# Miniprotein binders against q56419, part 243

Target 1, 326 residues: q56419
Amino acid sequence: MEGRTLEEVQEEVFKRHGVLVPKKELEDLAKALEEAGLLLTEKVEARLKEEEEKLKRERPMRLAGLSYPEGEREARAFLEAFRASYPGEGEEARVLLMPHLEPSRVPEVYGAALAALEKTPPPERIYLVGVAHRPLKEKAAALPVPFQTPFGPALPDLPALQALDALLPFELFNTPLAFREEHSLELPLFFLKGRFPEARVLPLLVARRSPELGEALKVVLRDFPGLLVLAVDLSHVGPRFGDTPLTRTLAEEARRRDLGFLERLAEGEPEAALAFLGANPTRIDGVEVVASLLPLLRERKGKVLAHRLDLEAPTLSAVGAGTLVL

## First folded at step 18 (miniprotein)

Design i7
Fold by ESMFold2-Fast, scan of step 18:
Structure i7 (fold): chain B 326 residues (1-326), chain A 105 residues (1-105)
Amino acid sequence: as target 1 above (326 residues)
Amino acid sequence: TEEERRFEWLFKYAREYLREGYESGNPEILRLAIELFKEALEIAKRTGDPEREALVLWYLAAAYLDLGDKEEARKYAREALRIAEKKGIERVIAWAEALLRELED
């Protein structure tokens, strides 16, 4: 019976706050609270409120020491090693599509992004658009605080964020807890901050397609010009991401779909890129971001610098990653 | 049923967190996914659903592999294979064999 109560607390906390607390942790809290005479839901909500208040001041590093070094010197050497993994010279980007997958899995794809940043004039601000890995209260969200990196804090562009918020039909700063563990922003930001240490950032997450976000961003970019970065991964195939095990045929289909999608974006035809995917059978996670940003991608030509399908034999699965400059 | 709804809810979010943990390499997120899969496994066992049970056991094996715990990964993969072979769940047989091949080699 008590287990069902804990299940209800778990689901209600997730519904209300977008935070999934494992039942064992709730059980441990309930035992402690029973001894102290306190209520479980109140304790969980107090902890979440405390975390939310911390996020009003700054967003700490979560992947330092895991996906990248925490020290500035080591982080710079690490970043340069990724650049060295790509033999090309890059091209100037006004829009950059880059992955957010663990960098060690696709080093040459991140290297291609670094090559493009090397050829790009330093922007005053970066519009960094990632994919929400937690539910958002609205279709998109932003967190207007400094994001810590080994290269120092990436400062928010508050005037540009406020201008964006004013143009949207929903509150932009709607789900701060969704940013606490968000690798689709943290991993690309490591590379972007390393190359453009003075640039301010608009950290944006897309959960569902939001044409109003793209329309508002087009207006804001006129007054607050900057580099637009789409931090998205491509195909996700195999048992990790669905019911179909990776075969040679499915891997070839994933590569074809990834490249067909990217090449149509490079021709300035984002609607054609989306149509090419159809029902998105290889689960390209960039679809919602591209669909949201159509006004910023139309008639903008560019080049695919790199693409890889990272194969994981033990789970018969694969993730596609690419670098595109527009 | 309520238990079927609960299983699908847990299974959906456990897989989303497993994907996040795999993509980011964050062990805390992987441990969260493991706990959610363990909750889903309990339901599959209670409701006597061998397909759901074998499926969750395989995802637990994958999560432990990502966490670097090869012994737990091997344990869950073997159990997934045992149930899948007994009940003729062909998809999980192939998945478990692939995972075990890498753990043994």
Scores: ipSAE 0.768, ipTM 0.900, lowest interface PAE 1.0, mean pLDDT 91
Fold by OpenDDE base, second read of step 19:
Structure i7 (fold): chain B 326 residues (1-326), chain A 105 residues (1-105)
Amino acid sequence: as target 1 above (326 residues)
Amino acid sequence: TEEERRFEWLFKYAREYLREGYESGNPEILRLAIELFKEALEIAKRTGDPEREALVLWYLAAAYLDLGDKEEARKYAREALRIAEKKGIERVIAWAEALLRELED
């Protein structure tokens, strides 16, 4: 009976908060409780509330010393190395699509993003739209707190965030715990903060397509101009993702879909880009983000700067990444 | 059955956490994935589903590879291969063999 109860609590907490509480931790909590079930849930919720309260102050780095250097000097050297990995020149961006994959896997794609940022006048604010890898209470969310980086905190643009919230039919400031570990914001933010240290940030996550978000942002951008960044990956193929091993045919299909998607975006035809993917059999990550931002992507012409399908040989799997400027 | 429901939930979200861990390099996320896979494995063993067992073992091997634990990765990959060969699960055989080739260096 207790095992079922713990499992049910774990599922409930996950569904409600987007947080997986380790079974061992639940067991320890349960042992401390004379009563099971609802009381355990209440205790877990109380603990999660404490974590939420911490996130009201700041979002600490989670991947410093892992995916990027923690120290500022080393972080700057890291940025320079990534920029050097892309031999081309960038273009001015009003909209930047870049990856959120671990940087070491696709260095030249991040390098292309840095190249674009070099040609971009420093924005007052950056609208950073990532992918929610965990459930959100609403279709989209924001966390209106400083995000820590090796270059200092990325400060939120509170006036712009409030303006956005006021235009949405749902509470924008939901599911703060979903931001705690979310790499789709942390990784691109490293590069963005390094290039634009004075820019304020609007950290946004999309879990499901929200046309309302795009319409609201279109209005907000008029009063609060800034750089729009889509932090999205492309195809995910192979056994890691439930497919057959990477073959020439599968790789060609992944590339076709990635490039076809990016090219249509570069032509200012985001609806055509989505339609081109159909059921999205190669699992392009950015579809919900693009679908949410259609009003901001329409009629904007741009250029694909980089693309890579990165093979992981041990698992016969691959992930697509790209950099697009609009 | 309740066990079937639980397995499907565990296996789904374990793979999602594995993806997140792989993409980010976050070891804490990988450990969460491993926890869910281990519970899924226990269910698969109890229900006597060798295909599910072999699949979960392969994903465990991948997760430990991501953590940099080659020894545990080899262990789970070998067990995945053993079960897959015994039951004629061709896809898992191929996946396990590919993983083992990289782990034996």
Scores: ipSAE 0.670, ipTM 0.881, lowest interface PAE 0.8, mean pLDDT 91

Design i70
Fold by OpenDDE base, second read of step 19:
Structure i70 (fold): chain B 326 residues (1-326), chain A 105 residues (1-105)
Amino acid sequence: as target 1 above (326 residues)
Amino acid sequence: TEEERRFEWLFKYAREYLREGYESGNPEILRLAIELFKDALEIAKRTGDPEREALVLWYLAAAYLDLGDKEEARKYAREALRIAEKKGIERVIAWAEQLLRELED
């Protein structure tokens, strides 16, 4: 009975907060409690509340020293190396689509993003829209706190965030714990902060398509202009993702879908881009983000700067990444 | 059944955490994925579903590979292969063999 209770608590907490509490930790908590079930849940919730309170102050780096250097000097060298990996020139961006995959896997794609940023006048604020890899209480969320980077904290634009919240039919500031480990914001933010150290940031996550978000942002952008960044990956194919091993045919299909998606976005036809994917059999990551931001993507002409389908040979799997400027 | 429901939940979210861990390189997330896969594995063993068992073992191998633990990765890949061969699960055989080949280098 106790094991079932722990599993049920784990599932409940995950569904409610988007956080997996380790079973061992639950066991330790249960041992400390004479009563099971509700009391354990309450104890876990109390601990999570403490973590939420910390996130009211700042979001610390989680991937420093792993995906990017922690030290500022080394971080700058890292940026330069990534920029150097893309031999082309960028274009001015009003909207930037870039990856959130571990940078070392697709360096030239991040390099293309940096190239675009070089041609972009420093924005007052950056609307950074990532993908929620964990459940959110609402379709979308924001965390209105400083995000730590090697270049100093990325400060939130509180007035713009508040304006956005006021226009949404749901509470924008929900599920703060979902931001704690979310790489879809942290990784692109490294590059963005490095290029635009003075820009304020609106860190946004999308779990499900929210047309309301796009409409609200369209209004907010009039009063609070800035750079819109979509931090999304493209196809996920192979056994890692519940698919067959990468074959020439599967790779061609993944590329076709990735490029077809990006090209239609570059033509200012985001609805056509979504329609082109249909059931999304190659699991393009950015679908819910694009679907949420349709009003901001319509009629904007742009250019695909880079694309890569990165193979991981041990698992015969691949992930698509791209950089698009609008 | 409740066990079936639990397995499906564990296996689903284990794969999601594995994806997140793979994409980010975050070892903490990978450890969470491993925990869920291990729980799923126990259910698969109890219910006597060799296909699910072999599949979960392969994902465990992949997760340990992502952590840089080649020894544990090999262990789980070998076990995945063993079960898959015993039961004629061709897809898992191929995946496990590929993983083992890459882990030998």
Scores: ipSAE 0.592, ipTM 0.849, lowest interface PAE 1.0, mean pLDDT 90
Fold by ESMFold2-Fast, scan of step 18:
Structure i70 (fold): chain B 326 residues (1-326), chain A 105 residues (1-105)
Amino acid sequence: as target 1 above (326 residues)
Amino acid sequence: TEEERRFEWLFKYAREYLREGYESGNPEILRLAIELFKDALEIAKRTGDPEREALVLWYLAAAYLDLGDKEEARKYAREALRIAEKKGIERVIAWAEQLLRELED
């Protein structure tokens, strides 16, 4: 051992690579140090490099058997159950805002998204924009590989991704490991692939406001038309999220913030939507995504199909979710 | 101090992983959050900070609840309540009482 604690190695690796390595893995690696002739940190880095190389070939399912069924037949039945949870009709979407929250918490919101997809002609490609849950080396990133789903692999649109990369002032394919565990892409993709099995995908993550991404995407969409999907959750309220315990008043405030935000987007006024959040913009998960995509959202009118504030009584907390078509 | 810096780092990322685990339903992410909270708990105990200790214990209760482990959730919530009551940490008393009320079988 190099005279450092496992906790110190874990923290250093996280700071350098944005990956939180379980202590059990560090313990297993430490046991092999003498055999490998490596210091613990070097061995961990070698393992991360190996994981990164695997991600250059494909992105495996991580939530199959957990958030959705792994078998195709069961996955199809699961999709139909979510569609059935929403009694309304959909609207055609050029832009779809949908949640990435665990689907069982807001089934009618995912059902509304499925209803919209039923009314939408099959796109050749889907620009799927999620929220980074790990540090990215740049403001945004993409992973240009097949993403596995129960409905088969969602293939990357390599020409469109390369066109996007060429227009950005940073390397688009900059943080492959950030995509290893990323529910903001995987959960929406399950529903999108089930509805549009032939569509290729541009899996994009936003960590920080990137106006250059929105400007570049506007250019790329002219040459590579497709469905734009913003996979974002809305208000996060209560002790679970570092806020005050939910009351009836605070729940109504959260609903008004969510709906006011969505309605302004539906009027084609994304700057007004951001301004409406006022002093608490960080309470909505997708602020950085919307702020990055302003050129794609301006002057595009649509409709809010569903909204729910999912209440969790044990912690007096809540997460807002909605479906918006533009 | 180094202990204070480490506590803040652990606590911040434990909460971020707890949020991710709740949103995704991924038990492996929840277990990472639990690991970080347990490490933060040990620092709070060593540094004699009952407010931090009670707060971390409550987050551990929430994490175990998310895993579906109601027994561990009750255990941590009861311990959070015990410490919070002894030290008059009003917010954690209220949070722990609410969680325990909802976990009645």
Scores: ipSAE 0.781, ipTM 0.909, lowest interface PAE 0.9, mean pLDDT 90

Design i71
Fold by OpenDDE base, second read of step 19:
Structure i71 (fold): chain B 326 residues (1-326), chain A 105 residues (1-105)
Amino acid sequence: as target 1 above (326 residues)
Amino acid sequence: TEEERRFEWLFKYAREYLREGYESGNPEILRLAIELFKMALEIAKRTGDPEREALVLWYLAAAYLDLGDKEEARKYAREALRIAEKKGIERVIAWAEQLLRELED
């Protein structure tokens, strides 16, 4: 390893590719490479390349059988149950903000999203914008391949993706490995594909605010109309997230920030929504996504359909989730 | 120091993976978080930083809880509590005690 530790290699690979290779796997590989007189990094890079090549064909389900059913019949029943968990009616959406949290934690919030989708004519395409929980090489990325779901593959809109790439100052098709495990796309896509089986999808991730993305999408949407979906969570408070235990005061602050953020978005004032959060002390997840999509959110009036601050009692922590229609 | 920098990186990304794993319920991601926390723990032990050690132990307990491994969660929570009590780290005491209470039921 030329004096490098396994941790250093792991760090380098993570920073470069957005993937953490397990230490045990690296150790086994290191041993094999030592016997062969080869460098660990080269072998790791070769494996990652193989994984990238697989992702050129399709993105397989990672959370089937865990967060949602793998079988189509069971998946449909799952959708119906989630819809039933929200007692209200939805509204037609041109823009949908919905969570990407584990569905079982906030079922009525996903139910509200389904209610909105019921009132939405089937779009030709869905622009699905998630949060990158892993490093990206660029501020944003896309993966132009089929995403597997229990309802069949969600097919990419290649013409629209290409049009978007052409308008961005960076390569859109970067960091494919960051999509492999990214739940911020997989979880909302389950619901979206279940409701709109024929819609093509543009799976997008945002790591950092990109004003260029919003401007480019605004242009692309003129020629390639579709539903815009922001798959974002809201506040993250408590010890899990480096905060104090959830108190009434902290919960009230989290709710205030979540609702204040959503309400300002519902009023068509996304800049005001961001300004309202300031330093974002309750760690609202969707800030970078909203900041990237300002041109698409301005002057759009809408409605907050649902909000929940979900408590995880063992760690005295909570996560906010909401559904907004524009 | 280099070890300090390594700790900060490990601990940062361990928490990010823990968050992702918790939010998604993906056990594979949780295992990655655990691995990084264990690496961070070893550094904290070597550098003699009991606050970092206790904190990492609590996060390990939380990660094992998320995996459904209550036995390992209890083990790490108890160790977090022990170190925190010994060094007077009040916040970690409270967090570890709460976690242990929930793990007893």
Scores: ipSAE 0.561, ipTM 0.845, lowest interface PAE 1.0, mean pLDDT 90
Fold by ESMFold2-Fast, scan of step 18:
Structure i71 (fold): chain B 326 residues (1-326), chain A 105 residues (1-105)
Amino acid sequence: as target 1 above (326 residues)
Amino acid sequence: TEEERRFEWLFKYAREYLREGYESGNPEILRLAIELFKMALEIAKRTGDPEREALVLWYLAAAYLDLGDKEEARKYAREALRIAEKKGIERVIAWAEQLLRELED
């Protein structure tokens, strides 16, 4: 019907066919279109169910050939170039905070993360915690399937994932579709798999604060030791993100806010880091992840290896990114 | 009104997809954002809301810039500026002038 009134449809049919369709018959057709609307809903639900079933088997690459090279040889050269963009040495990490922003925007920050991974003994598993960019049915979710990369599939740590699921008051494997297009996991995983090809992974998404996730992870990490990775970006400021246009003063405020947050985490004071951000948690994307993982971050000291506020002059907007080892 | 509600939903989701496309570098997500902004633009034009029209045109310019289409970005930024200047929408004038300045070459 495409927003036409019954009277307009009646007039057009009359002009073309010389037949006046009674209003009652047009009302019956409108009801049939509502029936078709129900069938359309059924078709959409069937397609979503099909995609969900595919994701129960594996998670394919979505950003290969876009954010990173598709081929293994080219992917390794890409990693080497990013490492070379950071002139410093890394430090061993038990916990690594790294960005998930498009790597070409902050190559030196990813280079710092790679430097830290070079100094870190290969873990048997990586707890990769990203930020949900799609709604989740629960506060957090995981997808227990192989994630494809140019370096081969990153295999799930099924025993550790099942142990985690058993400790949570909600079903951990609750929203497979949220993982179909999730760059906060895919982009860090590319770098992590390139450096630790034998490590299994626990791909985790946080949508809302889940203290129970942090408590459960503390227990699971004792029995299944591994590297904890927080894949989070920092400040999002400017018109692109619904904020005021950047000035030099506002950019310096964003830098101080990002660094103040990271430095407090580096002192083993995650509650102080959250308090420093004040009542506006949306200014830093990682707030919900940090708030969920408090038991894993307390009294763990470390170092900020890199920070950049990536400025986009055309829209006077910026995204902050950093590398922190704990 | 129904058109007001429709504009707000389209504009909200268009901006969410624009952010995702910018962060991930995924051109398909950027194209989806553009489609949603174009639908919102038609509502702003029909309802005679020049502030919303100028604002949506500016976001279209930003989306085309992200997609690497500098010609379309300039086109939308110029149209945003034209409407903003005619109606005295100062913030969009400033945003459009900045975008156009950065697109000089």
Scores: ipSAE 0.744, ipTM 0.896, lowest interface PAE 1.1, mean pLDDT 87

Design i72
Fold by ESMFold2-Fast, scan of step 18:
Structure i72 (fold): chain B 326 residues (1-326), chain A 105 residues (1-105)
Amino acid sequence: as target 1 above (326 residues)
Amino acid sequence: TEEERMFEWLFKYAREYLREGYESGNPEILRLAIELFKEALEIAKRTGDPEREALVLWYLAAAYLDLGDKEEARKYAREALRIAEKKGIERVIAWAEQLLRELED
């Protein structure tokens, strides 16, 4: 080490690559590098470059055997069980809002999404918009590679992705490493691929509101029509999220804000949905995605099929999830 | 101070990884969050900040609970409660008592 602290190396790697490497891993690397006489930052960056190169070929499953079954037959039975958890009928979707929270926590909400997909004609492509859980170099990003699923690889729609990239004021394929571990894409994709095995995908992440993304997508959707999916969770309340412990009053406020947000989207009034939330005191996750996609959501009327506030008693915390068709 | 800045930075991203691990159910991401909380805990102890120390200990308890490690969750929750009671940190007392109550089965 050339007079740098491990914390400085940790921060430098995070700023350059959006990867936060634990201090213990840096300590282990520093010991090996002192023996070899190499700089720690160079070694970490070499490892990140290797992972990035792997992601240029394909995006492997990370949650298989954890959040969903690895085998195709078991995965289909799993989908049927989730569909059965929702007693209602679906409605055809041109735009689908669904959660990305661990499915076992809100099975009836995923069941409602599956019901909607059953009523929807198979699209040629799916615009899957999730929420970045890691920093992106730009406001949004995509990864143009096959995403593995138990139902086979979800293939990228390369012509549509290239058309989108050409219309944006930034490079769309800007942060491959952000896709290595990204449940907001992987969990919805499991359900979407199970229902539409032949559809190609545009896997998109939003980190911060990007009106440019919404304007570009409106243009691309004219030439490359498909199903738009917003994979977002709703309220996040309680100590887990820096809030006060969940009370009946706070839970009802979270439900009211979630449903008021979704209902205004269902009326084709996304600006009204954002205004209804104001300062977003219950921390609805989908705000930046909705704010980015305004041109695609205006004047599209639909229906809220399901909503749940998933309660966790040990930490008195909750996460909201919903299914909306437009 | 530099240490205060580093604490806030580590604590923020540890909580983001904890959220990601909770939402995805990915134990590897939960383990990353735990390592980052342990780094933040070391800073809180060195700087003599009992409120930050008690708060980080509670998040460690929540992270171990998410991993399914009830014994480690109880251990960290008890330590959070001990420090919070000694220093009158009402928020953490309430949070730790609730977590321990739900783990008594």
Scores: ipSAE 0.741, ipTM 0.890, lowest interface PAE 1.1, mean pLDDT 91
Fold by OpenDDE base, second read of step 19:
Structure i72 (fold): chain B 326 residues (1-326), chain A 105 residues (1-105)
Amino acid sequence: as target 1 above (326 residues)
Amino acid sequence: TEEERMFEWLFKYAREYLREGYESGNPEILRLAIELFKEALEIAKRTGDPEREALVLWYLAAAYLDLGDKEEARKYAREALRIAEKKGIERVIAWAEQLLRELED
């Protein structure tokens, strides 16, 4: 069968650009084309390039009005409510591990992060490291543009981003389309911008463990000091994630792994934290991020402020979330 | 087979998009997941794999639940249950029954 199927084109575009093009859109494009396959891919690539050009200017909000309020006044009230959901006090953070799960699912965990930020002097810049839920061309990527928030744009630290790029063996500014919908940056950034409106941001995504990233960041942080934020979730268990339904045993195992991971990080032993997870059978989300940032996490002692295993009853599934200060 | 390869790819990334949509609450991502699941479903039907079919139907139900479309969620959950019962797929039976219980008004 000589011609590529539309599904094959979707696969190719997805693998190459981290973008899923709807079949209907491909069909419409294909109808406009006399030739299928390569020509269709070229047209899709041209369209995606146009979208990439838009992302050279700014990254718009995608979850405003959904996961958080769009209006500044309402957004401030939202922050205060989340802070109120955590009854404890925070600690000063040099490194903050916080979730990127939809905030309403784990409000007290985000509240704990806000509590930590209250005790943290305003940084000049925030290194925000999220999880790539889509393929990247390289192990890690950055988007050096303003990210829109209800509190105004989070401006990039271009000098620090350039310094980081210069130290990496790959192009840091890759796969801009992977940032368009990535919630692992957008959700934590809401809270960070709300607390530190003047801080510049380095929005980073990790798809695969990159030891080079951690080493490079260690050097960059000397000249460009700032707050390091790991935006990661913990265990993902149950049918949604390919497991059996949540049982007491499975929940206990998920908690054991989550807390065991966080506690070892809190002791300044990130390699031990990774080793503790082994094959990661409960699918802790933050493994590749932590593995990339080992040089920055070593010998730093801290405290676990919050943890939750959030149950979704309809699917008998659960997601772990935690807040850690180093 | 190429069809099996394509199914596995579609199903894998559909689940990844579903996860992303679930975590973020982004309906656009959920719609993409649904599209991929529907494509996977068609392959499963053509290849005559009832286990894959029932499983995809359950994930479709979950995706529609995430979108807030309880009617479509019920529809796909019922179909998942029907196929699973017919073929004795115990895990999908249990999952579909649970989902239907939670979707009852």
Scores: ipSAE 0.616, ipTM 0.858, lowest interface PAE 0.9, mean pLDDT 91

